VHH binders against Protein KTI12 homolog (KTI12). Designs and how they scored, part 3

Target 1, 302 residues: Protein KTI12 homolog (KTI12), of Arabidopsis thaliana (Mouse-ear cress) (q9lmh0)
Amino acid sequence: MALVVICGQPCSGKSIAAVTLAETLKESETKQSVRIIDEASFHLDRNQNYANMPAEKNLRGKLRSDVDRSVSTGEIVIVDSLNSIKGYRYELWCIARAAGIRYCVVYCDVDEAHCRQWNKERSDRGEDGYDDGIFEDLVRRFEKPERRNRWDSPLFELYPSREVIDKSSPVILEAVTYLTKTVDSKTQDVRILQPSIATQAARFSEANSLYELDRATQEIINAIVEQQSLGAAISRVTLGNELPPIEICRPIGLPELRRLRRTFVKLMGQSSLSGPPLPTDADSAKRRFVDYLNREFGGNNA

## First folded at step 1 (VHH)

Design e10 (framework vhh_etentamig_d1)
Fold by ESMFold2-Fast, scan of step 1:
Structure e10 (fold): chain B 302 residues (1-302), chain A 121 residues (1-121)
Amino acid sequence: as target 1 above (302 residues)
Amino acid sequence: EVQLLESGGGLVQPGGSLRLSCAASGFTFSSYGMSWVRQAPGKGPEWVSGISGSGGSTYYADSVKGRFTISRDNSKNTLYLQMNSLRAEDTAVYYCAKSLGYDEGWYFDYRGQGTLVTVSS
């Protein structure tokens, strides 16, 4: 039994972190039962929830009430919301303390520029985005978790703008280890070291190969975006020793990269008996995607 | 495992109507905004319409405003696109799409082959 508080700026990838953590816990050797408490359960427009201070207090009250009722069920409870106010995180910690259960915070650390871009893209897609005024107000009032505070510890930091968050993410696995460890009189709480990075390519399941392909190709997009945003020259993106570099002759925007990735995944899903087979592992998928991007960027502009 | 299965496409005359459906599984459907995107032969993908997780907000590309209506039934995990006054330029494969997470605006996540809509006389 535990309480997990997901924390982060508006549009910082909190829900993917919550879902990924929940799925990894359910698939763990202990087969944990997990419940996610989130704003979507109230079926209200996001901007209505954050229109003014009374509305925000009402939302926090509803979430807190659901948490308080849920911590007696024997499940791991994940609270997926901004959880931006340290006083509110303190109240959630008090609920866990009173229930005698484990507690931790998972923080999605994304810079404001990426959060603004993701909010814009969310609105462009017709998803529940934040109005600019509400977004900027929430960003200004966000109180970053601090691991020195007992109500923000242990603190597991994720970087959705710099990496793909999935079931193999080291920080996710670290959190799972913390949440599933058995209590015995010989085991002391120690700093959890990040798990060793798996060096072997994971084999894709036939049942979910396209979803796994999506995630592998997203890692390539994230690497390109990161290198461009760090002021790297837009002539060659280096992805490590196992992958060829990506040759680019112009700035490539995130929307274009996203469209190319979707087109690639779709083409792989439509592979015929006369075409090449689907990649069988993440490394092969990444290599084929890099080759695809080099062809697209090299075209007539080469 | 996220699965999206599109259906309802076909051959229709200019000025006709079609209703597309998308059956979703493998995620909490009501927690995610959904979109329709299309890809015409020889063209890149084009976003067509979007709807919030609650269904309270809907958005449309200028090319389809007043002709298309997006809706969802969260009890059935199904997304719909009602297409009226169809034009030859609406000919495309239509895909439904979701975000990677409730607070994630990174990109659309669509899978499979979509459903083909052909508008011709």
Scores: ipSAE 0.000, ipTM 0.140, lowest interface PAE 16.9, mean pLDDT 72

Design e13 (framework vhh_etentamig_d1)
Fold by ESMFold2-Fast, scan of step 1:
Structure e13 (fold): chain B 302 residues (1-302), chain A 122 residues (1-122)
Amino acid sequence: as target 1 above (302 residues)
Amino acid sequence: EVQLLESGGGLVQPGGSLRLSCAASGFTFSSYAMSWVRQAPGKGPEWVSGISYSGGSTYYADSVKGRFTISRDNSKNTLYLQMNSLRAEDTAVYYCAKEVTITYESGYFDYRGQGTLVTVSS
């Protein structure tokens, strides 16, 4: 029903926030089903997973895949990990958007000094903590969530170093209210169901077919550019519920995307007895363009 | 602060026409797809129509296709819905809704206005 992304520095109290939120949701009047996805769910070694960039990307890939599989179960899914990279949070937001479910970020805002102290305390107890080198690297690379970004909103901020996080915490109750509310007027982040037969796009005008095709394909390019601007971790561009994702094996520059779009539009515009007809609507045009891009980008694997 | 203000609703006879307007502020209107959603008394919300950020693509629910026309004026930050051949079943509160992303997607919005009541009676 919803995707919740827990975000924060290493050792910032994220697991306590995740468990508290889950328990409060399960005990709510609507009695929500909740699933927590975290590194421990895969029996992963913490320091090994963050030892180098390929290992870290592999960890994020595993977590993302589990989220993608879980969002169709009718449960509220909570992702409890660092979620420190803007590009990765964007990918999770795209999964929620494609599934048509609510999304929010819960941010455990704890300064570096307290995080370092808590990490040391875990090590002193013989518990699973971060090695100093790994900890300092993660702290340096942390990208703080910002509520002005759609993929970081709504943003619920907790301060575990300044307050006790429990079921009576005001911010926890605010998040629960957001996650359990029904659609009403004047509401943010609303999921509205379309009528069962009302998904047909208006047909392209014959006089303007190439112009409309050009516009529809430009929307796809804009989405790719936007998602790539968020970081080097992007290997899959999600375009919503009706379109397949675009698989990219490398960053694709705007000049290359423009070239591919112009080539596609030109190909579609060619008069031919054997060629396929022009798409009859914008959604069909977008699907054919996405298929075209996936074929073009597949060449780097050969 | 994102704000959407609907206007133009009222009482109209079956077969009549109304034009709804939505004044948008607090975001770059020309960069987002927009939709109209309605909710009849005692029923859930129903998506009615959508328009891409440029106005180049429009979409309609089968129940209103051929009768309603969605349009936008990006220079005025205004969305419109022209409603013709109105029926009793079109009676509802009509809401202006902003899509989350630049690309058109229906069924997922981050803001909607307070709504404007359209009553088709007598």
Scores: ipSAE 0.000, ipTM 0.125, lowest interface PAE 17.3, mean pLDDT 74

Design e14 (framework vhh_etentamig_d1)
Fold by ESMFold2-Fast, scan of step 1:
Structure e14 (fold): chain B 302 residues (1-302), chain A 121 residues (1-121)
Amino acid sequence: as target 1 above (302 residues)
Amino acid sequence: EVQLLESGGGLVQPGGSLRLSCAASGFTFDDYAMSWVRQAPGKGPEWVSGISGSGGSTYYADSVKGRFTISRDNSKNTLYLQMNSLRAEDTAVYYCAKDLSEWLYDSFDYRGQGTLVTVSS
């Protein structure tokens, strides 16, 4: 199981890359199903999806929801959309991490001039092109993926303006090799939280404090998913000697864990004047999240 | 730490105007899109308006388009919402919210305490 995020400017050849990758994967794996999640599945044309902010937000929400559901089916899921906003790619990466599956980004790197030309050619042929105003707005808002970011790695770069993208493309074959690596365990590819040899908690930076909080809490979700995957009867999740255990009185699904993490991050984002101070480091963030989960799982019932 | 502090709410008559402000600190303000979200009594939160990090792109919910104007002053780390032609259904607590990226993504990682706007005769 894996999540593949196709990324690129409007009219950069993303759908050809997605279909080519899917077909190559199907030929390489006899038992692996591949599913493409794209905008066409929601019965709206391109211009309707990007006509205004509510439509665009609705589209991204539907795509995220479909991805979140699909990563539990045992399929390789390919998200074929612009995926142009780094915050959106970050959230897709979080879904993959929570599910304990492989993740990668396939980037169709095409300059604006070629994308504009291809958009015009599609419109001239009566195919699905973007209106000029929508196209220029999308191009301006595009945030290029960078492999130094975990949510953009591994990064497989394609150049549709320089080469033909087909099943023999070297980068497509590299991506297939990565996605079909042998997995020895039947459990998810999730790591148990372990403290560093020299446990020195990094202080949250001002600019990235909530991203860092989100990452720290994601490690806890990954540990819960991993331990529950080893046995459905687990009533206690251990996170090392520095954190209290998480007591669970029932099986807890990944969608519920993800919802609780989102709610916790949102609560931590409220003004410090109205509640307890924000955590200053990863260890404090993890402790607060563990406390939050224990309250939610053992909350008082009427 | 990230802080967002709203102000400018109050009681106003139907057809009136109010200007909300949000003072931001603890992060590089220009690097993030900002939004206004409201919550009326007994209802869930409703996204109202958003603005890109540079201020070059603005977006509005259909219910407020043509009546509300979002703006920002990056030199002062301040977000604004100019609210005109107010209606009783605009009564809500208004929250300033920080997006996850420079462009509106659809997810907020921080919001303020809120400021109450009551539209009543």
Scores: ipSAE 0.000, ipTM 0.219, lowest interface PAE 12.9, mean pLDDT 75

Design e15 (framework vhh_etentamig_d1)
Fold by ESMFold2-Fast, scan of step 1:
Structure e15 (fold): chain B 302 residues (1-302), chain A 122 residues (1-122)
Amino acid sequence: as target 1 above (302 residues)
Amino acid sequence: EVQLLESGGGLVQPGGSLRLSCAASGFTFSDYAMSWVRQAPGKGPEWVSGISWSGGSTYYADSVKGRFTISRDNSKNTLYLQMNSLRAEDTAVYYCAKDSEYSSSWYDFDYRGQGTLVTVSS
């Protein structure tokens, strides 16, 4: 299952690319079922669809709705339209993500001169060509896909004005390989919905909180030991302006401090079941540990 | 410096509602698509919902479709998630996220917030 977005200037050979890709997929070893969604399915004149911004937005809405309905069918869905607006391609990408399916963009890169010529030839044949004003407006507003953008990746570029596009075209075969490969998180050629490094860090947030808790409490213990080494009469350990001081009424040995730290860490782990959530940062972890020590030593949290 | 700050999480009973907010700063909020991502205890992250730069298009994971509504107020640089008909399985830390322009991964974000915990329990 996948969503393929065909992209290109008006009259850039997009329908030939869509049909060629669909036929190659159907004839592949896996015998993929393929559905093409295009403007022709809505039985409207192309110049009516692009006459003004509301009409154009309505067309994109209809295509998007058809895609949303189709992505749950188990077929490879190909959207054959201009797909010229970056924001609209992002919306189609969001549909693929929500469905948990593979996504790619196939871009027909044809210069304006050839597109204009092909538009004229289509009009001369009495086919559904663009009026000159509409054509020039669409060309001016076209937003070229960029593979750096995740909603434009993977990007398969075709050049219909420079080469014949058919079932043996290398780029078509690359796209077919991408769309038919078994999902494998270690494969560069198969980009599926996967956790990012930032999201993976979030996955370990509780473990990271416990690690941060352990590290922060160790820093507090080190500060206590260092200040006690300066004199036997120390009754207050100062840790900075943002933390309350630790009040001690007697010298505290390192073994006792280590035991208190282990007990605190265990207690914080248990509190996740019925108490406040674990600290998410060093300052919060240090504050809770200082409060704990002050209670254990009989001091005030001040 | 980009900052995203979530709020609105808490304990709620099954069938209840919560509204999450995300205050964004350090970038032109109206130029970027935004997402909500959640991570349930002991599970991997799950994309929940996305919204286009203008707020004109919204998308949802099947697990929340019909129950959650994503929205944004570009004048306040704020993203929202209205959560209705909450279920025990919605229990998770919810993160506000700004899409990465340089990663080819569907899940990579330039920035994510610190998260807000939502617990759905009787």
Scores: ipSAE 0.000, ipTM 0.198, lowest interface PAE 17.7, mean pLDDT 74

Design e3 (framework vhh_etentamig_d1)
Fold by ESMFold2-Fast, scan of step 1:
Structure e3 (fold): chain B 302 residues (1-302), chain A 121 residues (1-121)
Amino acid sequence: as target 1 above (302 residues)
Amino acid sequence: EVQLLESGGGLVQPGGSLRLSCAASGFTFDDYAMSWVRQAPGKGPEWVSGISWSGGSTYYADSVKGRFTISRDNSKNTLYLQMNSLRAEDTAVYYCARGEYDFWSGYLDYRGQGTLVTVSS
């Protein structure tokens, strides 16, 4: 089981990449079952799908829902669409994480000049091409995948304008090998950072305990800000399996988060026999801060 | 239990070279991408380089492109970082980490204790 996200500019050869990958997977030693989810399955033409923001949002919602259903089937799911928006790729990555399956992005890297030419050639043949206005808008809004982003990794880059993409393409073979590799039952490709036995966080010393607490809580703030930046309406921030989620009913600004962090660090730094002891490591500090935030955000509903 | 142990750090003159190693144990090494992350004195951590599970793909921060080379030996469960043309700005503690992602994003799931690299005359 795996989720593969095909990404690229309009008319960049994405469907050829998707089909080639699917056929190579089916012919592999393990004879993988593969399902392609694409725009054609909704019986709408390209210009209808991208005519306006509501139509585009509706298309992404339909594709996301199909992916969410399909990841429970035990087959490899390939999403063949533009997948041009970082926030949307993040949502697909979250589905893969929740299902405990492998994830990767296949990017068809073609410059806009070639994409424009191929779009024109498709229109000249009487095939479904993008109207010029829609094409230029999609090109302008395209958010290139970057392997540094966890939701864009592992990233397999194809260059359809520079070479023929077929079953012998090195990048296709690398992706197939990755997707068919045997894994431990507990293995996941992306996880929250945790110390190993060699790197277990030293217990907070009296001399630097507030410094360590400050750094640990700042990591939580960074996660909240990052997740809110990706989505327009987020009601729950997930921080991994060892930490409870943070439930929010409105967007929380950075100034408010910084104020809450300063208050928490100050409270934890106060020496008191009536309060809980200072956290012994970064993980316990993060847990207490998450609990503190959930109480603060939910206080007005008591 | 997952363990990552770095070695190879030390004092080196500007323009010199060092090779770092990371010995991995407690997991199936060739199922995971691996990264190098560094933290300079008084600075936050910086992702330096990443390598795919097979070694077929490598990635570098702009600050080290053309100077550093990441590699792995899956038969020995070992990750390497060859550092050439070292500069004073490369002075940092270097960490081996499991995954391809930024250290502070929380999705590099394990890291080593680090090895200190000091570039000075």
Scores: ipSAE 0.000, ipTM 0.202, lowest interface PAE 15.4, mean pLDDT 75

Design e4 (framework vhh_etentamig_d1)
Fold by ESMFold2-Fast, scan of step 1:
Structure e4 (fold): chain B 302 residues (1-302), chain A 121 residues (1-121)
Amino acid sequence: as target 1 above (302 residues)
Amino acid sequence: EVQLLESGGGLVQPGGSLRLSCAASGFTFSSYWMSWVRQAPGKGPEWVSGISYSGGSTYYADSVKGRFTISRDNSKNTLYLQMNSLRAEDTAVYYCAKEGYSDYDWYFDLRGQGTLVTVSS
């Protein structure tokens, strides 16, 4: 009952890491059931999957859908692909959070020169390697995972160019220990394994209305902070298909976001005879807060 | 590291009073909103009360308005919940929670034991 995201440059030993981790988990004392989701199941060659942005988005969408279906099965799910885009790793992390399961990233840290050599060797053997143009484009766009980001943590770093990756690898054993850890009443693991009240509640109760409003608005500012940390030059923050984007004309600091959230929550908590009714669920609360932020950051785009 | 230590719970008769405390360490207490959250036997977690970083704004669940008072002492890094006119329905483990920008589920820190309040005759 976990989601493992394998990450790394093209030809960085990701599939070896995924298979080694899966075999070690299956041989653990708990005899974990493990499922690997990879590109091979889609019956397209590697270069077709990465030929252009629409094809790449389609591949990520199919992998995401497979992950979303698989996380409810009680197995440990390993997604073995490049997982090179920070925003995509964030989406996978959100799936794990919604399912109330453990999450981690296993990163195969191999320099570009070794990756190019291994790609060439694969191609020379007649195996499915990347075309040079596709390889260089993927290398250029790779966004290295960073331990400080929630969607990249815990981060288990492997160095296939410096060491042999096998069942005795210390980092593999650390990941297995994390994934098979026995739950106790005092651990972060208890919280992760229990479904969030946020994913179970359909509507605000009167007793919990301010709690749900406060939490929903905090989720919005967390998303703004996270997306600004992915790149300094962003003109809008995308919050998913159900919510309009937040239009920003400048970087917005955390103190300003916290002040705006507190003001909004206070305003919504105060009864007004002339004001609109309070939102009835988390989604409507988030929508109203997004509308509030767009007004504060520059007003309506008419 | 963030540490929160709840205390002050116990067995109390209906109509009685208790004062809960939360000792905070590992962060700049005066810069964050704080909350009390409770979990009753057989029920999901319920947000009880929240207080702004300065103490100037307070918010309460409808179930406790007029009976509970949240307060803070920033010089002592301590959060309080004064509970009056206690009812059997207030029986729960009470947790304090810090505003978190990096984890939106901040309200449910299961590392703390909380403090048990039992309202019974």
Scores: ipSAE 0.000, ipTM 0.113, lowest interface PAE 17.5, mean pLDDT 73

Design e7 (framework vhh_etentamig_d1)
Fold by ESMFold2-Fast, scan of step 1:
Structure e7 (fold): chain B 302 residues (1-302), chain A 119 residues (1-119)
Amino acid sequence: as target 1 above (302 residues)
Amino acid sequence: EVQLLESGGGLVQPGGSLRLSCAASGFTFSDYYMSWVRQAPGKGPEWVSGISGSGGSTYYADSVKGRFTISRDNSKNTLYLQMNSLRAEDTAVYYCAKGDYEYWYFDLRGQGTLVTVSS
């Protein structure tokens, strides 16, 4: 039982990789049962799916829901989509960890020029291709997987522009070997991503909500540390016109900032279950965290 | 290299108490968020409790709040979980986990300590 996330630029050969991996797994000595979850199952035009952010979030939500339901079936589940956003891959990894199953990412690494050409060729043949505007927007927003990130590991990299991807491809065989390992050898090395309250909140949130919260709060801490290092007597940290400044009356150490961040994240998780919803974007997350820090730092003169 | 050694588990009747310990080595213990995670037979892992590096902040899953108390002794590199009013559903292998400050990650590496609550 495993969750495989196929990742890559639009028109980078992802579906060929997914099908090839699935067929190789089915033909392996262990005769694995495999299920592919893809965009085609929702019967929406690809340009309609990526026309705007709400449509993309709806698509990702549908795919995530189908994955969550499928991970308990005893099959190897392959998610074949762009999976281009780190926050979404993070959420899929959380699902795999909660289910106690193996996880990996298969990345089709194709440069933008080849992807653009393949997209044009699909359109010229009357097949489903991306409109130029949508294609360029997706390419610009693509967040490349990095094996140092736990939600992008293990990472299996394919190069469809350099080699034909088939059942004899070395990387496909490496992935099959990983996925068909005996389950008992990995029981003790299980990674838990987050507290139960935060894990439950993730199930009810938009795909990017927890990722934006995590990233936004870390960015604020980085800004505080950086600006404190710039001047010995900094009394305020300025984050931009749209955010209030952080007022400080003393130097704030990194351990204290990390403690405050932990408390804030826990409060946000709890409020999702019994209070206001989680912020939906980075700006609202940053503003709520800045407000929280100003309350913590701006106590009475005592 | 990070090493975590759990102890203190055993068989106890409902309503009883146990105190778990985790001896940590291979890292600066006081710099890291620490957690207790449990895994019941046939179920996935469940986060139970967490404590900040300084010990100034503690967190609990709703299922254990008011019954369990997490604490740490940074001078001894030791994490504790005091478990009171134990219930049959608390039966699980309990693991000590080193949290990642930046991303709230937890890794289970040790053998854990088995807690069985039954009559």
Scores: ipSAE 0.000, ipTM 0.108, lowest interface PAE 19.7, mean pLDDT 73

Design e8 (framework vhh_etentamig_d1)
Fold by ESMFold2-Fast, scan of step 1:
Order: sequence, then structure tokens, then C-alpha cells
Structure e8 (fold): chain B 302 residues (1-302), chain A 123 residues (1-123)
Amino acid sequence: as target 1 above (302 residues)
Amino acid sequence: EVQLLESGGGLVQPGGSLRLSCAASGFTFSSYAMSWVRQAPGKGPEWVSGISYSGDSTYYADSVKGRFTISRDNSKNTLYLQMNSLRAEDTAVYYCAREYDSSGYYEDAFDIRGQGTLVTVSS
């Protein structure tokens, strides 16, 4: 189960990307069921929907409602529309988060000149193109996805003006791998197909390690809070036989624990720095975090 | 310096209402999406509600849909959570959070600065 948001300028090849991704997912080894939600599925006229702000807002509301209904079906949902407003992408991300499902953005990065040409060619052929005024307004208001924002990540970038988008496209295969992967942090021998086995394996291992860090650090914080709630004068938090205890000289509040967690995760996420390798499993991640906390609280310095 | 100050919590009977406020300072409030996150005693943090930077889009966890309303006043740098039809399960410390500008790996990490505000719903 996942939510995929296709994003891009008007006439940037988004529908081709959506269909290609859906077909590749259906043909994958896991044989995923996929649903595409788009403007055409509601029999909506493109120019009428974007004629003014109330109409555009109404369109986004209809698409959002269909997404919200569809994310509980156990299939992969692809939203194929402009998705050009970052506030709206944030809205879709919140739906995915509330449903507890995987999320990503696929961005068709095409310059304005090519988009204008393709829009004109569609109109000349009698196909569903944008009126010039509507097209220029949409281009002016487009808010490019930024992978630093959680609601725009992971971000898979396609360049339809520079390459043919098909089932062998490396970025399509990367997205498929992300969407179909099972969480198996214990398996070191997972081999991913493209763009290269070595490159994909390294990227997958890093992403999996960061995922384990996120989960494990939250579990440790929950354990600290829980144990402190049971006893007022706690000087040592025990986490089981596998982990060292956390030594504290004072009660630690939840806001402080969350600050320490964010700092730790940020430090571990700095892939540009040489340092100890990222942990590959929950137990290793928990140990690294416990060691960090003991240093911050004045324990475990040798 | 970034500051978020929560207020409005207290003891309330089941079926009652409370309005939480979050006063923001030290950053351009109107440029950030905001959320409310709660943590019940002995439980992990739970995302409750979110609002876009403009206030035009609002989002809710299934457990609070139809009962809670998130809103913001960008001219006052203030975030609100109107809580109606409160239940015992809503008992938690509520935190105002600025959405953290981070990679998808850190999806549930929030910029939480304050001590939160305690909401207790007793039978």
C-alpha cells in the first residue's frame, strides 16, 4: 500500500510517467494492484477546472476525497494531476501518514518552453490542451518540489524532454523498488536490479538504516518516558539484557528527549561526513542511541 | 530564537471542550506548516492534526476527525486546536510543532520546543 504523487508543469509528460509506473508495478514480481486517480477519471473539463480559484479548489477537493477513500483499499494509489501547490502536496502527505502507508513524489522536470510547445501541439491535434491564459497562470504559480521537505520526499525526478520514459527508465525502476520493498533490516544479501546492483544496494542499505534509526530512537524514548512515569526518583533506566542502561542524574522531560533524538538522527543522517557506518538493524541503532544518550547525560565515557 | 509556547490545557469531563493555543516567535510563522502532536502517559507520540502555511488546508488523524478543529492566525503568529466531545483517550500532553524541514527518512520528526500543555479527561 502506498500513495504516489505525480507532479509537474502543465504538459510535462505526467500521464505517461503515471501509466508507465503503474504498468511496471503491475508487472513486478509482487504483482501490485494499482489505481490511478486523475482529472479525466471524473470526466472533468481541464480548462473549466482551472478557469478560476474556486473551480481549482473544488477540483483539488474532489481529488483529495478520492485519494482519502482509496488509501484503505490495500493497493498502490497514484495521483496524476499538476499537484503544483506545496500546501496541497502537504495535504496528500498527511493522508498517507494518517493511513500509515508509504509515500513518494515523482516529478516530471520539463522547462517552460518545451511545455508550451507540447501544449500547442496537443491543441493543434484537437486533444485536451490548456488555453494559453490558463497555461501561463499555472506555470507562474507552480511550486517546484524540494526533497528537503518531508511532503516532497522521497523525490524521483524524471526528464521527459531529455529522455524517453518507459519501463526500463532507471528512475521508474528506483521508484518501483522503493514502493515494493519489504522491511527486512536483517537481510544483508538483498540485491536490487537497476541502475546498478552495487549503487542500488548501497542506497537501499542506507535508507533502511535511517528508517531503523527513526524507529529505534522512538522506541528508546518511549521506554525512558514509561519508566520515569513509574518511579519519580529514577537514576538508571534499564532496557533489557542486550542494551546498556541509561544513567541519569535528574528527571528528563519529553521535550529534551525529543531534542536529543532529533540531534542524534541529524548527525547520523549526514552522509557527506566520514564516520562510523550507519547501523543496519534495530538492535544496532538502539545501542548507538543509548551510547549517545549516556554521553549527553554524563555517563558511559570510557 | 525559535519559540513555541502551548497553553489552554486542563482538567475536563468527558464530552467537554477545550481550546489550545500556541504562540510562535523567532521565525516567519506564515512560511511554515504547523501540527499538533500528543503523547499519552506510557505511549509514544501521536500526530493529531496539521495545517498548511496559509491555513487553507487542514488534516486530522482518524481518532479526532469531526471532533477537533485546527486553525491559525498568521497576523498573531498563533496556532489553535479546538477540541470538542473529549474522551478519556484524549488525555495527553499536547505539543505545538513546526514542520521540520527534513528528508523523508525522518517523517515523524517535529520541531517541538516547548513543555506542551496537559489535557486530562476524567470519567
Scores: ipSAE 0.000, ipTM 0.268, lowest interface PAE 13.4, mean pLDDT 75

Design e9 (framework vhh_etentamig_d1)
Fold by ESMFold2-Fast, scan of step 1:
Structure e9 (fold): chain B 302 residues (1-302), chain A 120 residues (1-120)
Amino acid sequence: as target 1 above (302 residues)
Amino acid sequence: EVQLLESGGGLVQPGGSLRLSCAASGFTFSSYAMSWVRQAPGKGPEWVSGISGSGGSTYYADSVKGRFTISRDNSKNTLYLQMNSLRAEDTAVYYCAKLSWGEDYYFDYRGQGTLVTVSS
């Protein structure tokens, strides 16, 4: 059971990657059942789906709902769409995490010039291509997946403009191994020989700081829920050496914690000229959230 | 689409009991924490109880702890709230709510509700 998110620019070979991965999984020794969720499954016109923000939001909602329904089937679910917005990939990752299943992103890394050429070639053949205006808008709004983000990891990068994507592709085999947890010495050796990816600093980028803030605060809520589940009402939740404890004067339910977290993230996300600056890293974000919770619970108010 | 349908409400005397049910569809029920939220006449919504996706963890508002029991049957996609020792202040419309760690909307999947009236 797993959720695979295919990501890439318009006309970057995503559907070829999705189909190749699905067929390789079905033909593997484990004989995995695989389901592909894509825009064509809803019988929706490509350009109509991306004509305006309401149509695009509706498409993402339909895809997300189908994913949510499918992740309980015991199958590997592959979402084949642009998946270009990091917030949307974050939502899909949350579905996988809630379901307790594996998650990964397969990224078709193709430069804009090649994508534009392939889009033109599709149009010239009378196949479904993007209208120029829609294509350029989608390219402009694309948010490249980053391995440092949980909702973009593990990240399997394919280069359709540099290589043929087929069942023997090393990256496809690495993804299959991950999804099936099958130990294959040859596939394992290939992974060992792959170039190392530079570790990025654990700092919030302005482009995705709100999602990183959401993730950091989510870890705090998870710690509270876990500690409360281990016994009777806890008067103090300890979150490690660098964070102050959370003082709890009463049992705090999951719905209340969720609401407080969402309210906090929303308040921090509002750029106010008079407000405090956004946290620059996970530790400072967690500290501010802990302070917020202590105020809301009234534990430190004598 | 996500659908939640509450039932089991009614008129009951103080000290009585009622069992509420919520039939869920359109999502992987066992993967989501579920909650009961109530709204008394002329007041805002109040969270009552929550349960983890597996049913392994349960949480209660202080006002109902020891009197109410939340449970779920994942094979039937159904959430329950057993309410004992009911008081006049428990009078409210009770709503079933889907809760997800990554969900943008807290109660977007809240159903139509079921009315509970505690009166002699």
Scores: ipSAE 0.000, ipTM 0.104, lowest interface PAE 18.3, mean pLDDT 72

